# Designs tried in a protein design chat: VHH binders against Carboxypeptidase Z (CPZ). Part 4

Target 1, 134 residues: Carboxypeptidase Z (CPZ), of Homo sapiens (Human) (q66k79r27to160)
Amino acid sequence: NPAGECHRPPAADSATCVDLQLRTCSDAAYNHTTFPNLLQHRSWEVVEASSEYILLSVLHQLLEGQCNPDLRLLGCAVLAPRCEGGWVRRPCRHICEGLREVCQPAFDAIDMAWPYFLDCHRYFTREDEGCYDP

## First folded at step 6 (VHH)

Design s58 (from b2a with S105P; framework vhh_7z1x_3)
Fold by ESMFold2-Fast, scan of step 6:
Structure s58 (fold): chain B 134 residues (1-134), chain A 120 residues (1-120)
Amino acid sequence: as target 1 above (134 residues)
Amino acid sequence: QVQLVETGGGLVQPGGSLRLSCTASGFTFSNYWMNWVRQAPGKGLEWLSGISPSGGRTSYADSVKGRFTISRDNAKNTLYLQMNSLQPDDTAVYFCAKIRLGFYPGTDYWGQGTQVTVSS
């Protein structure tokens, strides 16, 4: 995106922004999200019942104190993505990559792989493409 | 005193079935999401399935969708995992887990586990 402009990212789908009501994500840096989320979940009930949400809760608890506390917020960026100005925004890839690097020893210690839905190349984009910090 | 006790594991042939049970005590079972998690030899913990307090919502890991069914009986404080079409890669210790879905972080209870071995 050109410097100084405020516009929809190219090829971004229009989105209807709704209030962020997921309790687990109440400390996110934004107040609005959208459905479907980046995993194509269509409602809060679907998100809270999802394998990704439960896995995030398991990993957060197993890695408590051993990893950057932002792991939960990174998951929120995918499960309840930031919505602004009529389009959904993707979180920054460099934040995902930095967190994965910090957390890797803790994941290795419990012999767990980094979650597939948090693969930094799937739902994350570059700062020059309009990403945000989760 | 919170306790989770898993039973129903054993040796089974590929293609076979097992039903695991987990009996809970020391907390209000009907108020919590319950989960099944496994640990294969030399591997970390893998989340398999979760069920809502009422039993009205369930979730499954992709590796077990269509083969495993989670259920609960709140009157008996018991969680179940029906495992069908078992494969050698399902060999693991299976744990019943009370995992908080972000509501009270850091509050987990795990059972002792039950061994499932799928081998010819």
Scores: ipSAE 0.006, ipTM 0.163, lowest interface PAE 9.6, mean pLDDT 77

Design s59 (from b2a with T107Y; framework vhh_7z1x_3)
Fold by ESMFold2-Fast, scan of step 6:
Structure s59 (fold): chain B 134 residues (1-134), chain A 120 residues (1-120)
Amino acid sequence: as target 1 above (134 residues)
Amino acid sequence: QVQLVETGGGLVQPGGSLRLSCTASGFTFSNYWMNWVRQAPGKGLEWLSGISPSGGRTSYADSVKGRFTISRDNAKNTLYLQMNSLQPDDTAVYFCAKIRLGFYSGYDYWGQGTQVTVSS
């Protein structure tokens, strides 16, 4: 196999890639994800029953037109993370930080905190570590 | 113990109506946003509607806007969903949900759900 196939991308964890079947994330820029996801959920049933998934759905609907529409895709990067060539990729922290800044007034208007599972320092990584735009 | 109990589901014809109820216990119901979510066979959870603690603010998913109405009675610790103009694709298990906004802890709760089947 080519030499490049032997290299682990920066900020990538080894994983078994499966087809992305989560309806809410069907328009993501990738077609494969993995279990466990970044929150350590081990199946689709666990993800769909999670408070994080329901919270993401609530926030997406409540903030529609009031905030950057990429909030849902940011959530997908954590709940159904991008998987390529046997590696889980982490989304860029600066994208999370920028989105949080843009969305903060809308969150404040509805008296809601930025979701803890989307804390930009939890599951997001630096550009120099090979992050991707979700 | 936090408990949420949904009732009011059943079989209904297309174009029909149903009213779902959710009785809450084990927490101060009037202090929380409450939500309705559903799960159709073989599909993920879909958020449908939310209502503020006072009942003064509501929000709806586009798929149910104009057909469903969320309401609450804080004196009775009860959440309602009035469903009108039901369609076959509204067939799902319906859950009420108390979500701790801004947290991903296992302390957020929803009930066991109530089945709604829309068919002729």
Scores: ipSAE 0.000, ipTM 0.260, lowest interface PAE 11.3, mean pLDDT 79

Design s61 (from b2a with G50S L101M; framework vhh_7z1x_3)
Fold by ESMFold2-Fast, scan of step 6:
Structure s61 (fold): chain B 134 residues (1-134), chain A 120 residues (1-120)
Amino acid sequence: as target 1 above (134 residues)
Amino acid sequence: QVQLVETGGGLVQPGGSLRLSCTASGFTFSNYWMNWVRQAPGKGLEWLSSISPSGGRTSYADSVKGRFTISRDNAKNTLYLQMNSLQPDDTAVYFCAKIRMGFYSGTDYWGQGTQVTVSS
């Protein structure tokens, strides 16, 4: 089949792509996302009312330096995941793990644990499965 | 088992003041950061302020900085929000929140909220 599954990226799920409208994620490297997001939210209203979005906003205010902007973009990869050519893309687990190491002193300084919705084994995938760098 | 109970909301005129209280039970209050969040009619949640376990660090949203003061009394398991120079745009339901970290559900502990209405 010429238009068959031979061109499907590994570890990609079929999706209808929509324009990225989440203000906190306006500087993401991509312009399209999908619903449901990786947390199974179905609309922008639900995302913006979520504890995960509120936590991401709080952490943006409290953390600083090299951790801050990259942590926000990692959160965006879960709350407004990259959608390309009709496929939802999963971010790379090794990028999540590296960022967690860089951010650990900042989280320790504010007496907070790494967010569970950013657990590197939940929504992230391996490089050999076609992950992207968020 | 975990409970957060907000008190102190009500109707106030523009320029007035209110003090909100949140009493916590069912967890070791002194070990956790605490937050105030509000929801205005027809809008999403807006984070307002956070306070560290010891009370030594605080953070505020730009919309309330200089007007609101967060504080806590760990001996009484109580969180406070002192609100000064209230404006009609401050009309919202105000929630006390503890975000649960490192848990499989990713759950928040939220109070029932207290209504603040700023109008004449």
Scores: ipSAE 0.005, ipTM 0.355, lowest interface PAE 10.5, mean pLDDT 80

Design s62 (from b2a with N31S P53S; framework vhh_7z1x_3)
Fold by ESMFold2-Fast, scan of step 6:
Structure s62 (fold): chain B 134 residues (1-134), chain A 120 residues (1-120)
Amino acid sequence: as target 1 above (134 residues)
Amino acid sequence: QVQLVETGGGLVQPGGSLRLSCTASGFTFSSYWMNWVRQAPGKGLEWLSGISSSGGRTSYADSVKGRFTISRDNAKNTLYLQMNSLQPDDTAVYFCAKIRLGFYSGTDYWGQGTQVTVSS
């Protein structure tokens, strides 16, 4: 069976866990991540040069208050995903959907669309698949 | 009709400086977040910097942070990019744009671009 059945949480992929080194994500609830990340970036240098990381930094500065730090931590769950016991974990889709809804007026005020890399149907999973709250 | 016109590009030696300008017409420039984006030969678009409608918030790509400075003059409908410590890999066509960050197919307006070449 290619899925495997031993020691694997639902909706988790086998991974080598490394220390979480991204400055913007240092306050995440976990200390380990993996490469490639969910966007297929292969190192922290590639992540920090990415348009997604830069967009997250812009949003951190512009949307202080209502959405921060939750929006930043949501981005961290994709750019530096939680890695535990050799498994990469995916954040909960319903958390993404709720945050998008409450952040929408703030995004509209700065004439910005919700980021594609945070599309709630791409890197997020259901509670019955073992998602975590980022 | 909407126009964005970039000027100030040219040939410069490594370590040199250039200042780009973008004049806007046909929309309420002072109401929108504005951006600088570049495209190197054979590469895709790279977002470089953005500035809020009032100029009170700015952001930069890590590749240009500390070297480039974005600013605007709403009374003149003009966006600026001050580029210092230029490197050969800064060679690209530079565009000003009113775009939705992180969503290129939903962009509103782009200029014609101005060529910057960094070589000895």
Scores: ipSAE 0.011, ipTM 0.177, lowest interface PAE 9.5, mean pLDDT 77

Design s63 (from b2a with Y104E; framework vhh_7z1x_3)
Fold by ESMFold2-Fast, scan of step 6:
Structure s63 (fold): chain B 134 residues (1-134), chain A 120 residues (1-120)
Amino acid sequence: as target 1 above (134 residues)
Amino acid sequence: QVQLVETGGGLVQPGGSLRLSCTASGFTFSNYWMNWVRQAPGKGLEWLSGISPSGGRTSYADSVKGRFTISRDNAKNTLYLQMNSLQPDDTAVYFCAKIRLGFESGTDYWGQGTQVTVSS
């Protein structure tokens, strides 16, 4: 059951929705997620034991205020992706690209690379493919 | 061969203090951010603190701000965590970690951990 013509999610992203239980992501704009997440973690416990989840907490606290909280919410879109009515929703690539551009000087200042799990071309999709703003 | 070895854990009463040390070998310690992470019984991993390669920048989780102090000695390849005003909720295994920060940062490295128990 597609969401609509312009913002239809891919059929391959159908899934069973569960309650969002990651404390770091409690302020996300949605209440339901799914497993496996976009990184193929299979449970809430696996996510919280992951390097990606720890890295999200590190980056949230180290970067200049102009990148936070947006960077944390972007990470939540990958680790606990939005799930609605049996569909996994991928976050918008242009939001990822815009935030990376704004945050790059702050990352450079602390000698850190943009995180691999936030690769804008890997986990994010175009607006015409039914993405959502995280 | 990369090694991270934590020491300094133990049993302490509420309100007490402990100093953890982590000795690094097998990589250029002074080039990387280093972190302290803990795992309480039956819970997931919690990041506590990070320190820049030079030691010029530090960051802390809200749960430990004002109580814990991270520091490093690059000449000795050693990372430290000074823990003050310890609470029963601080009971956990404490890990020293170099966490991968994207492709440029390389591989994640973890120590074996040191047990901290806060109990009377």
Scores: ipSAE 0.014, ipTM 0.371, lowest interface PAE 6.9, mean pLDDT 79

